VHH binders against Putative pumilio homolog 16 (APUM16). Designs and how they scored, part 4

Target 1, 332 residues: Putative pumilio homolog 16 (APUM16), of Arabidopsis thaliana (Mouse-ear cress) (q9fie9)
Amino acid sequence: MANNNSFSMSTMFNTIQEILNEEPLTVPSPPSRGGYSLFHIRKAEMDIQRIFNFMTGSEDLKDDISVLDTGTLMWMASLMTSDCDYFMVITTNKNGSKTLQKLMGMSDDMDVFFFEAIMRLFIHVMTDKYASYVTIQGMRVFQQDKRELMYDQILRYACFLAGDQYGCIALNEIITDLDDPYYRDQLLDIVANNALLLSNDAYGNFVVQHVLKLRDSRCTRNIADKLCGYCVELSFKKYGSYIVERLLEAGDVPMATVVLDLLACKTEMLIRLARSEYGNFVVCKALELTNEILTADLFYGLVNRLMPYRHLLHRSPRSKIATILDSMSVPN

## First folded at step 1 (VHH)

Design b09 (framework vhh_7uia_1)
Fold by ESMFold2-Fast, scan of step 1:
Structure b09 (fold): chain B 332 residues (1-332), chain A 128 residues (1-128)
Amino acid sequence: as target 1 above (332 residues)
Amino acid sequence: QLQLVETGGGLVKPGGSLRLSCVVSGFTFSEYAMAWVRQAPGKELEWVSSISWDSGSTYYEDSVKGRFTISTDNAKNTLYLQMSSLKPEDTAVYYCAKGTYYDSSGYFPLEDYGMDVWGQGTQVTVSS
């Protein structure tokens, strides 16, 4: 049977050797390729294509890359970062992203090229499903000065990234990995300050949910505070209802914030919520949790508001709330 | 090409157990987070459980915690879902999904954004 990884690694070694044996070219700076001779442009295009083929051609490059000398690595790094489009073609490729991640952290001098390319293309890299992991790897392996500048960019673009289909996932990985209290707390504050916007967003709600899962008391309380007065509105919505359920589970203070919003709304709106497609799960969870943790005032507050409408709740396709209320009315 | 093949579904009585299996091909199993998602009759897709790329972290939907266990066998490129104490509300088609990103933590909220491959599914019916 063919061993594509072994075969591919041998081919890549030969490609690197071929590139190294070529005459050095003037490395173009984007967009100044038009200022070079046609010969230099053609040669640069061929070398970039060879590097692309090398970077994307193998899944098991760690051992091969580890035996390359510093000069070879510096030359490769310089060429693959010479043009924003070339760098993006490599980083948005699954194998190219993996290979680049393995090159990062091998040499501080080489990391300068990758760092500068990432910083120039920060939003584009962070909003791609493969390229975002190149940035995440840089935050793990670069020198502290470079990591701090990358954290500054995350703080600057956090809300935008949270609203992106790929950026939200990358942001969540970064939030999980961030051990520096200064940058972590600032990032969590940005999420909390934008919690209402994000909770209503198709992707941003995942960031709010992820942050709540961290069980950071300060951040969770800040999110609850920002969502105070909006818990009923959010609970009618698919994504908002998930956030509200997480707040109910997050401890006494966030739970109280949600339940007090339920108790503060008009009875007609509370009944409509209890009968709604998403809100019924919120009301049910509020009843279950307030009963389980013996917050009697909150539990009976909800029961007293819902009980007069028990028969209406029974006529709903979602009658779990009515079942809970019934269990209180009939001893045995 | 990427392929996910789910097996192990069937008819079971309440309180029973089933083990679902998902055999993956076309990618390195240990490089991606994997997940189980389900769709009950007349309802939306629901995330059930996920496992990180390195199998070091597992996550569960609240209604299945303590009853379901997700695991992997990297040598067999197989993802498992051990289901116990099954309830009628667990009746659904169960799908195997691959995470979108290399080295993903496996944390997927109640929606399946960040999953880019779906299998054919396996039917689980819990009824007396």
Scores: ipSAE 0.000, ipTM 0.127, lowest interface PAE 20.1, mean pLDDT 77

Design b10 (framework vhh_7uia_1)
Fold by ESMFold2-Fast, scan of step 1:
Structure b10 (fold): chain B 332 residues (1-332), chain A 127 residues (1-127)
Amino acid sequence: as target 1 above (332 residues)
Amino acid sequence: QLQLVETGGGLVKPGGSLRLSCVVSGFTFSSYAMAWVRQAPGKELEWVSSISGSGGSTYYEDSVKGRFTISTDNAKNTLYLQMSSLKPEDTAVYYCATEPYGDFWDDTYYSGHFDYWGQGTQVTVSS
């Protein structure tokens, strides 16, 4: 078995999404004792439609929220969250999502309805472009007990969310917002532990890049450790090269991890990397940073490997790598 | 036996377009990374573009980005190079190659590798 991967992260995440689409969204069964008639159900549906129209309307209608009493707001929240399908239609609408975000945090009693709806539909809300911001808002404005339960769900589904087109964006905002050291450190550990898989994923690579931008030394070193042996492979890829460049910039230990990978690969692969679309930026940065930080053994290790092939690196007359190599040549 | 046959070269005017084809035989097409390499008269071999065997990831030399497109048709066992906005500087013999780790990357050193190259196809860009 060579380097063929029978399952990519992208394929795995697509399979999970198909499974979720087959799972029914459920609400608690209505009371069966005849206290709720068909008339009451139809009235609630009509009221929900009115709420939907209000929530998804233009910006001019949003100013009307300021004149609504708390009883009316509670009634609206209760009806919006009584049915999973109705809640999703509102939250996945651009205006509906924005209006929901304005209603959240206004009343703890009202927030109970939104919190319960979000928790029932957590994955569906977190993987939608507009609905994900409703969950983010809840994590900012809900009471601590509710936020902690939401953090638990984020930890449970972190890798799945990282591989989703919208989930990765929402996850990155949550990572930035997390002030609680316990949940923040646990989430960073999950990203670091899965750094190799995520770095090779169409969306997960954005999560790894975002975490590296935070400059958390412990997490960055853990990511470097997990990517050790794979830095050359990643550097041929657009987003993988960005991750490797960030490791080079992240301090002496992550920089050394990357450079040692470059020095461990075969010469032909190193030259191909130096000439490649994305890898040339990695090799150039490795040379610049090892020279700047005065890591002479690593700098000269790279120079010694590249110098015999500088004519290939002069593909353009002003190649940065070739310019660095030329500056090291003895004039004679 | 692995065989690479290039076609599609010819004389074109500056700003013109041309499509090169490389028909491959004797191997599972997706098992190899494929490349286009060119050599202008009196110049060294220059890598132009590469495509991965399994993922379809593409890479280009800076001077051809936005003008050239590398692609494959697995059903036809064919590698393509679609060239547009051609310039006189693009005049060269174009070679199809597997694993551009052969001797083309080093004109002064013997690599010791066996690489599979086609016979080449001439592209001339002139008025």
Scores: ipSAE 0.000, ipTM 0.104, lowest interface PAE 21.9, mean pLDDT 75

Design b11 (framework vhh_7uia_1)
Fold by ESMFold2-Fast, scan of step 1:
Structure b11 (fold): chain B 332 residues (1-332), chain A 127 residues (1-127)
Amino acid sequence: as target 1 above (332 residues)
Amino acid sequence: QLQLVETGGGLVKPGGSLRLSCVVSGFTFSDYYMAWVRQAPGKELEWVSSISGSGSYTYYEDSVKGRFTISTDNAKNTLYLQMSSLKPEDTAVYYCAKAFRSGTYLYQLSPSHFDYWGQGTQVTVSS
């Protein structure tokens, strides 16, 4: 929260490598350079260099970790979380993230350091490609009290995370893993309540799509209710059309919501949709599913409105709708 | 195009206070960490304090903690250093610096990590 600032982590990583390469001293000594503070900076830099190299160096670090005593592990955990920059450069490194995930869950005493650092840097960790997996791991292996506090943060930032390139991926994994019915239902309610906004977002649409794949009846109906009146508008758009198609597949009630939107729009709009790049797939699926489920009123409602314009639909590059309509016509 | 202009230095008695200011131009102020660095007579450059572009993160050299306060006014593109309880050991030329990239902890070790330095302002603490 207070630690949410804007800066480049890859730039910070490169700066660490530059400084570490410039620092040849291996033996700590009393300061002779500019004063007491520079001595402490040099000692901390040598210590973080050792930790950084250990955390990011080897793919075989699992064997190395088993050799370390509890005191060494506690010292490493304390030092790497003592400064926000230390924690972020380790967690945003691919190998550093993987190694940290292996350290998590080994002891509650050590997990306190990782938990507190994650909570302090929550948005930065959750919106990074590699660091987000550290938070996901914490939600899997930390004790219940820590997991509940992390769930509270997920609820607080759910919409922000859904709109982020990496945050949406992490959020989807958390949604899949979340067994606690209170937190799961609250999170699903937040997605449903914001379904229109998210469906129109470059990354948020993936969260809506993911939630619909869970086939949670209550949540799917809530999403359908929030998108009611907007199904035609969404169907003209690439990702919006995918969401509408998932609603059609999600059961009788969500399907009816979509089809009723199609039937409520003006005929000119319905024909334009049926001939559009993405909307033709929606109209086609609506016809196929209403025919299969024996919803005769909805099926024939669509057929009766489209049939007078079948000649225009035949001139579309993909004429599958016209093919369906032809199969319903009298063979003369 | 980049310019940093420090003002506010002068002669002050031990225990006194002084406020330094640095007006910046030619870049988006809020996108960069800003720092104060000082050089005492006959000594190496010493990092004093840094602040993030948002103002949310501040860092201080141990000897100045509780005595100095770094702040920004983004509307005026101005960086400040409020100095109180000044000591003779604080006597130095104070420089305003822009980091070439975001990040403060590791820039403490090398002035080369700052891509622009101002002209400096002399602070003398003497009875």
Scores: ipSAE 0.000, ipTM 0.101, lowest interface PAE 20.0, mean pLDDT 77

Design c01 (framework vhh_7nfr_2)
Fold by ESMFold2-Fast, scan of step 1:
Structure c01 (fold): chain B 332 residues (1-332), chain A 125 residues (1-125)
Amino acid sequence: as target 1 above (332 residues)
Amino acid sequence: QVQLQESGGGLVQPGGSLRLSCAASGFTFSSYAMSWVRQAPGEGREWVSSISGSGGSTYYADSVKGRFTIARDNVKNTLYLLMDSLKSDDTAVYYCAAGEWDYGLTSDEYEYDYWGQGTQVTVSS
């Protein structure tokens, strides 16, 4: 009801006004050993604590922030970026990250503080769940010169970020947003060149899947070329099978790469794949797409390899492969 | 205790025949698919043949089709592999394995519930 124990947007002004009014701490200070300098150190600690409370307690700051003068906002930006620990504590907090994102892009003079802090802490910011969105926001709202320096860092660390639980999510959002052809093409080339490693990685597979959804023909072909010979191995794995299904859907050339891998493996391996939890979807899709696209040699190549084992495929609880084979078993 | 015991291996001339047997105990034999898996010198394991729990369905590797016959006797709890027209390439240790039907087309030891000790088959020229 009336007893709110959390910060409210309506109290943001009061928090900032309290900082500006230099009201005394409720808890008594010990005697000043250092005189004037100790007083100033304590005041700075109070100021950053109140800024922290302001930044982390507020959920929607659009209207409240717009009423604050430029000098107050510049002072806040300077203080919160004056120390790496201050910046990280704010940016790794869910509300702090959201609040900081709203401050970014308001003025180029303020953005220089945030840009410099992000660049100093780039890997730490990019591999945190909430702080990574601060970097993404910078790439959306900063001036072009700052964005290009941030893109250079993304290119430098792309493979590392793809392997991180939060870095892969941030990297995917950056790939979606990136409209500069030079940086976009370089980033897509890095993903494609590392497609085998990333497809087998716990997080990197999400980056490969995301890039394939973009339907960039050059990048998709490069990924198919790097995964050639490995499509069967990948298809036994949950996320590897999703990548292989995406290649099947991506056009005639990537589809042929996958199907030729299926045709090149031993019959025993192909039947095991067709009956497996994830591989059955790959084999089913390969049959459906080769039939639809009228690639008769690839379609009948698969049918001829699977047909002798139709009874095993009927016993698989989730396979639709047997239904396709049955439609071909009765000459009309 | 579960046991699978292979027998019938030995030395044979090319074109000869052998019959391998696998005696099973300690589990409900008729409820398990049974497989033969071999390992040649210096090579990985290769799946050879599988038979369903009822004996109604049989499957063979392309390398042995028309030459080998898998059979089972659920009354005697015994698996058989009848090997005709033996070639030098058939030289291997032959293992009896029990598992679910989906594992019957694999040489991976972790996909079978039970394994025998193996029996050596040598085809000399």
Scores: ipSAE 0.000, ipTM 0.125, lowest interface PAE 21.3, mean pLDDT 79

Design c02 (framework vhh_7nfr_2)
Fold by ESMFold2-Fast, scan of step 1:
Structure c02 (fold): chain B 332 residues (1-332), chain A 125 residues (1-125)
Amino acid sequence: as target 1 above (332 residues)
Amino acid sequence: QVQLQESGGGLVQPGGSLRLSCAASGFTFSDYAMSWVRQAPGEGREWVSSISWSGGSTYYADSVKGRFTIARDNVKNTLYLLMDSLKSDDTAVYYCAKDFGYYDSSGYSEYFDYWGQGTQVTVSS
């Protein structure tokens, strides 16, 4: 089932744990001594070092790529992807990542090497500041069949990536760029189904905020539904309050969900929220928006609960709520 | 070699709080995801929560979301479960587990390498 409960999230996490616990990929065993020597080992090491130096060198050298013949490019692609450690050192280097991105999309034959390396190291690549852009580039320039396999991996690891300091940034770029309706809707559904977990996460909250900025009506309503009952709790927190404010701005249904949570809480809690560092902005926005769009029942519901405590609100660091309430008792 | 030792369980009133700890040894703790699993009297095992190797991602069963917090200290090789707003339904033996189980098309799969001995949590008046 696609509604994705907590146990479904553990499926993704077990798969990630299996990948992280995999034994390092081993280089092929050396051939027999009759056809193999220390000279051949040293030659291969020198070739790898030369490619590394080229890939991670200065930006000025990257214009030389346009003049390299197909055979040289294929040799380079094969060599740099033959060892996971070499590929990761190149892709996690700022210049190496940029150079690799320029090589991608030049040849379908060469892209096979990059695609296979990315798929083998998907979590490691996606959780690095520079290497993640290699995967994003692949999703832009590879053939459709490869892009769909990469989309499948993004769906599989979406919640883990959302919780990572670099993975959340990469995931947000992918969400922005993803135009395939099937994969886009599935990814948005995963974010919405996990909205409560992500809204309370150090990095996942940025993914929820980003998705709300897209103003996708279905996804926003699903997020509102999942956060229903928790809007007051979230509003006491810095990033949680930002999410709740975005729901207030997102249309009648998400706004109503937030305001009904405010009206359902005890009066003491509502006053505490209105006087809090972050919650005051939520209560103020709820009053302003319910007044502007003429949702009289919701607006007066809030006013009637806050008005008896107007004096306490005047003593708060932010007096905008009190100013709004004052305008209801005297002509402006 | 690998050892997991839970502590912090006990008797608590409904609405109370407890902090469970799991001391890990015999493996590189910071390389592995960790989980809490519970078993109530006469019932099967229920996954409660998981935390990634870095602590950057946390996952919770729907029954405990908003009430429990999983955390880890990779310097001390210790896993924690902070339990708030405890209910009678939370009464169970709580186990620390290396790695975790998951749901797939065939049902719940368990891939725990090692389990602790468990710590009893009783929520009663």
Scores: ipSAE 0.000, ipTM 0.108, lowest interface PAE 20.1, mean pLDDT 77

Design c03 (framework vhh_7nfr_2)
Fold by ESMFold2-Fast, scan of step 1:
Structure c03 (fold): chain B 332 residues (1-332), chain A 124 residues (1-124)
Amino acid sequence: as target 1 above (332 residues)
Amino acid sequence: QVQLQESGGGLVQPGGSLRLSCAASGFTFSSYWMSWVRQAPGEGREWVSSISSDSSYIYYADSVKGRFTIARDNVKNTLYLLMDSLKSDDTAVYYCAREGYDFWSGSYDAFDIWGQGTQVTVSS
């Protein structure tokens, strides 16, 4: 079905008010079976189309929405959530998502409709580019009892969401916003326990990177523990190398985990890593940090493994590793 | 006696091809990384390519990438350099070199054994 190119907010507002203020000349009793007539079905379909047009027709609705009365808001919320398809069509639309976010938090009675719809469609909402922000808004503005039920759903589906192109973005915003220590710690534990799988995932690696940026010592150490033995493999990969660099920067214990993995690997693999597109940054950072901290055994362990291949390292794109090695040459 | 012997050099026209060989003797060839290094008249030594003991890791200088191919045969104890699309600036003496390090003495020389070299001349 074709959509209009533009809408007038005044015209749409008046249309909504006209629908609400309609008085039938005769109010026929419902059929004895309680079934709907074709007339009633067609009117509901027209009302839904008008609501859709209102919700998706304009990007800046803050001032217009604020003048709607409680009865109008309740009617709109009820109608938008009456069918899962209607709700998804509105929430997956850029303007519809933005408009819905502005309606949320205005009335507790209205929020019940939005909460129930989000909970029924949780995975579909959380894995859509625009609809995911509706759930995030609910976690910010709904009453505590509803937010806790939403936190439970996030914990249940955390790994699935981390592996999705839009779910990982939404999950990272939720991790940042989550101030309840019980739910926050549980969510961080789920990420840490799955750090190896997530670090190797096309989208999950962004969640691991985000969690490491929080600088939570307990979670960072748990991630380091789970990635022990895999730091060399990860360092050959673009995003895996970023994770390993974050671990090197995160304190003595995570740094030692990474460096011990480098020292445990075959010399050929270590030299390949030092000359690779991403791994050279990891090896360089390992040398710099072990030199600055009192970790002589780790620093000289790396130097002794790399020094025989100094000339090959001078032919790497950066040559920073070779520069560090050259600085170790003492004439006396 | 530890020894490396290069062969296959000569005069070629621009755009031509050459195959260099390096025969290794006196050591366990299959245990060492091997490299090709070249030196043009009046210039310093330029690293060309390296290959790991099992051929799992291969590296090329930017100047030769896409034109040269390094290979090894551990059964025949031989290192190869296949040179395609030769240019006048590829004119140099080409050396086969074994990569090694004396961890006990702390030597910093990356190459401990060198061949005598083979001359490659690209005319016009």
Scores: ipSAE 0.000, ipTM 0.093, lowest interface PAE 23.2, mean pLDDT 78

Design c04 (framework vhh_7nfr_2)
Fold by ESMFold2-Fast, scan of step 1:
Structure c04 (fold): chain B 332 residues (1-332), chain A 125 residues (1-125)
Amino acid sequence: as target 1 above (332 residues)
Amino acid sequence: QVQLQESGGGLVQPGGSLRLSCAASGFTFSNYDMSWVRQAPGEGREWVSSISGSGGSTYYADSVKGRFTIARDNVKNTLYLLMDSLKSDDTAVYYCAKWELLGDYYPDSYGMDVWGQGTQVTVSS
């Protein structure tokens, strides 16, 4: 009846009772005159509608699912995965995704249906807000052979997924969860190798940022190496400036890569960066971190280039750079 | 507590214009970057546009750049999407979404921080 209404416990109980009392769907009898073929089609449509209502109508089905027998669960899994469009309608629904995630891992036989459906629709599932969590759940609960095939697909589509609004979230979740060092290292290498492209992307930058938060020294240094020569350009951009700030915070080597890029650029460019909306945070952080670590050559290299323009920097409303410079101008 | 309420959708002819609004409550609106995302019939959700907390920076998907304008009123706690030169391909449910202030930061382990209920836009002759 009404869409987007609350799914009551009474409605759930009645739906479960209807499913339990339903005869297993079998192949239709050979076509005959008119109404018999329509009867079979209408029964299949009613069963599909019942499954849909059950799957999408509740946020908490844990207790109710436990009363369903193995045959009913296998029948439901078969029907849900029999058509790609139907599977996508369930998986892209918030409640449908949650319910499907609860069904996954309950039986290896049932998981075969879900695995095959996910693999057929991999990109479509991975780029949807709710459906992507079905794939993530499969990677957590399926048998190792299936998980490895799913990891192979993630590696194949990693760069594409990183550029998608939901694919980037799913990819980050997978990176966090991935305990297999072989697949984890391959995935991190793909991110690092594409760090320049991803850092300039509206969604890919979140993947680079997430990977940097992992504090993986090898991957962080590889990212720094790929962004070397581009740190100033990135720091003028909203997305790029966040990546550069994270590199500054990531340890001595990545910090040095950023600061050396700042020191290599023309003074006019450095001053423009220091006064820019995003770049001022990068320059400020570079000064603060090099001062804290007492890296005199890097710190004073920056100070010496900025100091002649401190009056311009005082006129920048959000910059702390002028305050740092002022502290260096009165040593007596 | 946090709530986003979209409005302004409707039926419009190709080449027409619409103005979408999103009323925000339950948080300090000016502290958060805001976005518009859309979902067309039978398709996944697509990011459309973002605006910084101050309103100083705006970003657009290539498909809408030059036709759509994102704006905000921090006094009224309202986000806007001004849609010009509408095409059939713009037919979708449009959602208002909250992002972190210091960046176009998307939560790493779950969907958009906060989503509204959406408003339907239909472009048809």
Scores: ipSAE 0.000, ipTM 0.111, lowest interface PAE 19.4, mean pLDDT 77

Design c05 (framework vhh_7nfr_2)
Fold by ESMFold2-Fast, scan of step 1:
Structure c05 (fold): chain B 332 residues (1-332), chain A 126 residues (1-126)
Amino acid sequence: as target 1 above (332 residues)
Amino acid sequence: QVQLQESGGGLVQPGGSLRLSCAASGFTFSSYAMSWVRQAPGEGREWVSSISYSGSNTYYADSVKGRFTIARDNVKNTLYLLMDSLKSDDTAVYYCAKDLSEWDSYYGTEYYFDYWGQGTQVTVSS
C-alpha cells in the first residue's frame, strides 16, 4: 500500500541495504613491511581449504569434535574468522552452520572469535537460512556479556528482520527463547508498536501471529490498540484474517476491539466480508465468541446487521454464518 | 440438569422500581455470560441486557439504557436486573437466559441461548 507504512518500510530497507553493501573490517591488516613468502601464503590457503572441507563435510566427520585439543580448536576458530567472506561461506553452508554450532560454547576463548565475526556480519548472518542459526546458538551458549550485546543488535534491527524471509523465522525463534524480562518486553513492545506495518508485510505478519500465540496480555492489548480501525481491511487478507482471528480469541478486550470495528463499518462492507474467502472465518468466529463469552448486545448487533442478508449468505459456499443465524433460539 | 428460576416480578406504578432475580443451577454459573430477554403481550422476544461471565462487561438495549442495571453474584449463582423509572411499555414477561456455544453434528451449529427460565411477569400500570 502507498501510505505511511510503505514509506517507513522503504526508508528502513534503504538504510539496511547500505549496511549490507558495506564491507566490515574483521581482521587486522597484514604486516606493513616484509610480508609473506609465497610458501606462507600457499600454506595458509591450504589450511583454509582443509578447514572448509572439514566444516562442510559429512556429519560423520563432526562426531570427533569433542576430542580435538584446545590448540587445534583455537587454530580453527582463528582461521575461519580471519576473513568475512570465508566466515560467510562456512556459515551459509548447511553443514558448515551445523558444525559451527557444535563448536560454539566449548570454550570462552574460542567463542570470542565467533562472537566478533557474528557481530561484524550481524545482518548478513541473520538473514540467511543457515547462518541465522549460528547467531541463535550464540545467544543460547555464549556468556551473558556477549548475549546482551547480541540482544541489543536484535532490538536495533527487529523490524528489518521481521520483514525478511529468513530473518522473521530467526526472530520468532529468539522471541520464543528469550527469558530475560528486559529484552523480552522491549522486543515485544517493538513488534506491538509496529503491528500495523508488520501485519501488512509478506513476512512480518508471521511475527505478529507468533507473538499473539504467546498470549502475553500486555503485548496483545497493545497490538489490538494499534490495529483498531484496520480489522476489517486486514480480515479481507489471508494472513491479516489470521491475526484478527487470534485477537478475537485473546480475551474480552481484544475481542471487543475487533467486534466494534465490524459494527462500525458499513453494512455493505460487512456483508462483503462475511462472504469473502478469508473474512467469512473472522465474522463466523466473532459470532461464535460473542454468543459464548460476551453479551447478547454485541452478538445481536452482528446478527441484526447480517440477518436481512441471510439467504445471500446461504448461497455462499461457506454457509456456517447462515447456519448460526438460522439456529437462533427463542422460547416460543 | 440446568435450571433457571426467575423471581421479583409484579405490578408496579409508572416511575416505580423492581429488582428481578434469577437463581441458576446445574452448571458452572461463573463460566457463562447471562442475559435478560422480555416479551410483551402479542409481541416478539426483545433482548434487554447481558452480562459477561466475570461481570466486567454489561450491555443494554437502547430502550432501557440508563434505567436498568444488570448484575451478577457468582458466589450465589444469581443474576439480577435492577429496573428503575419503569414505563407502561416495560410491561412484559422477563426471561433469564443462559448464553452458551454448543456444537452439534449438524454443521457445528451454535445456539444463542441454550436454556431459558419460566419467566416472571412485570406489569407497569396505574
Scores: ipSAE 0.000, ipTM 0.084, lowest interface PAE 24.7, mean pLDDT 77

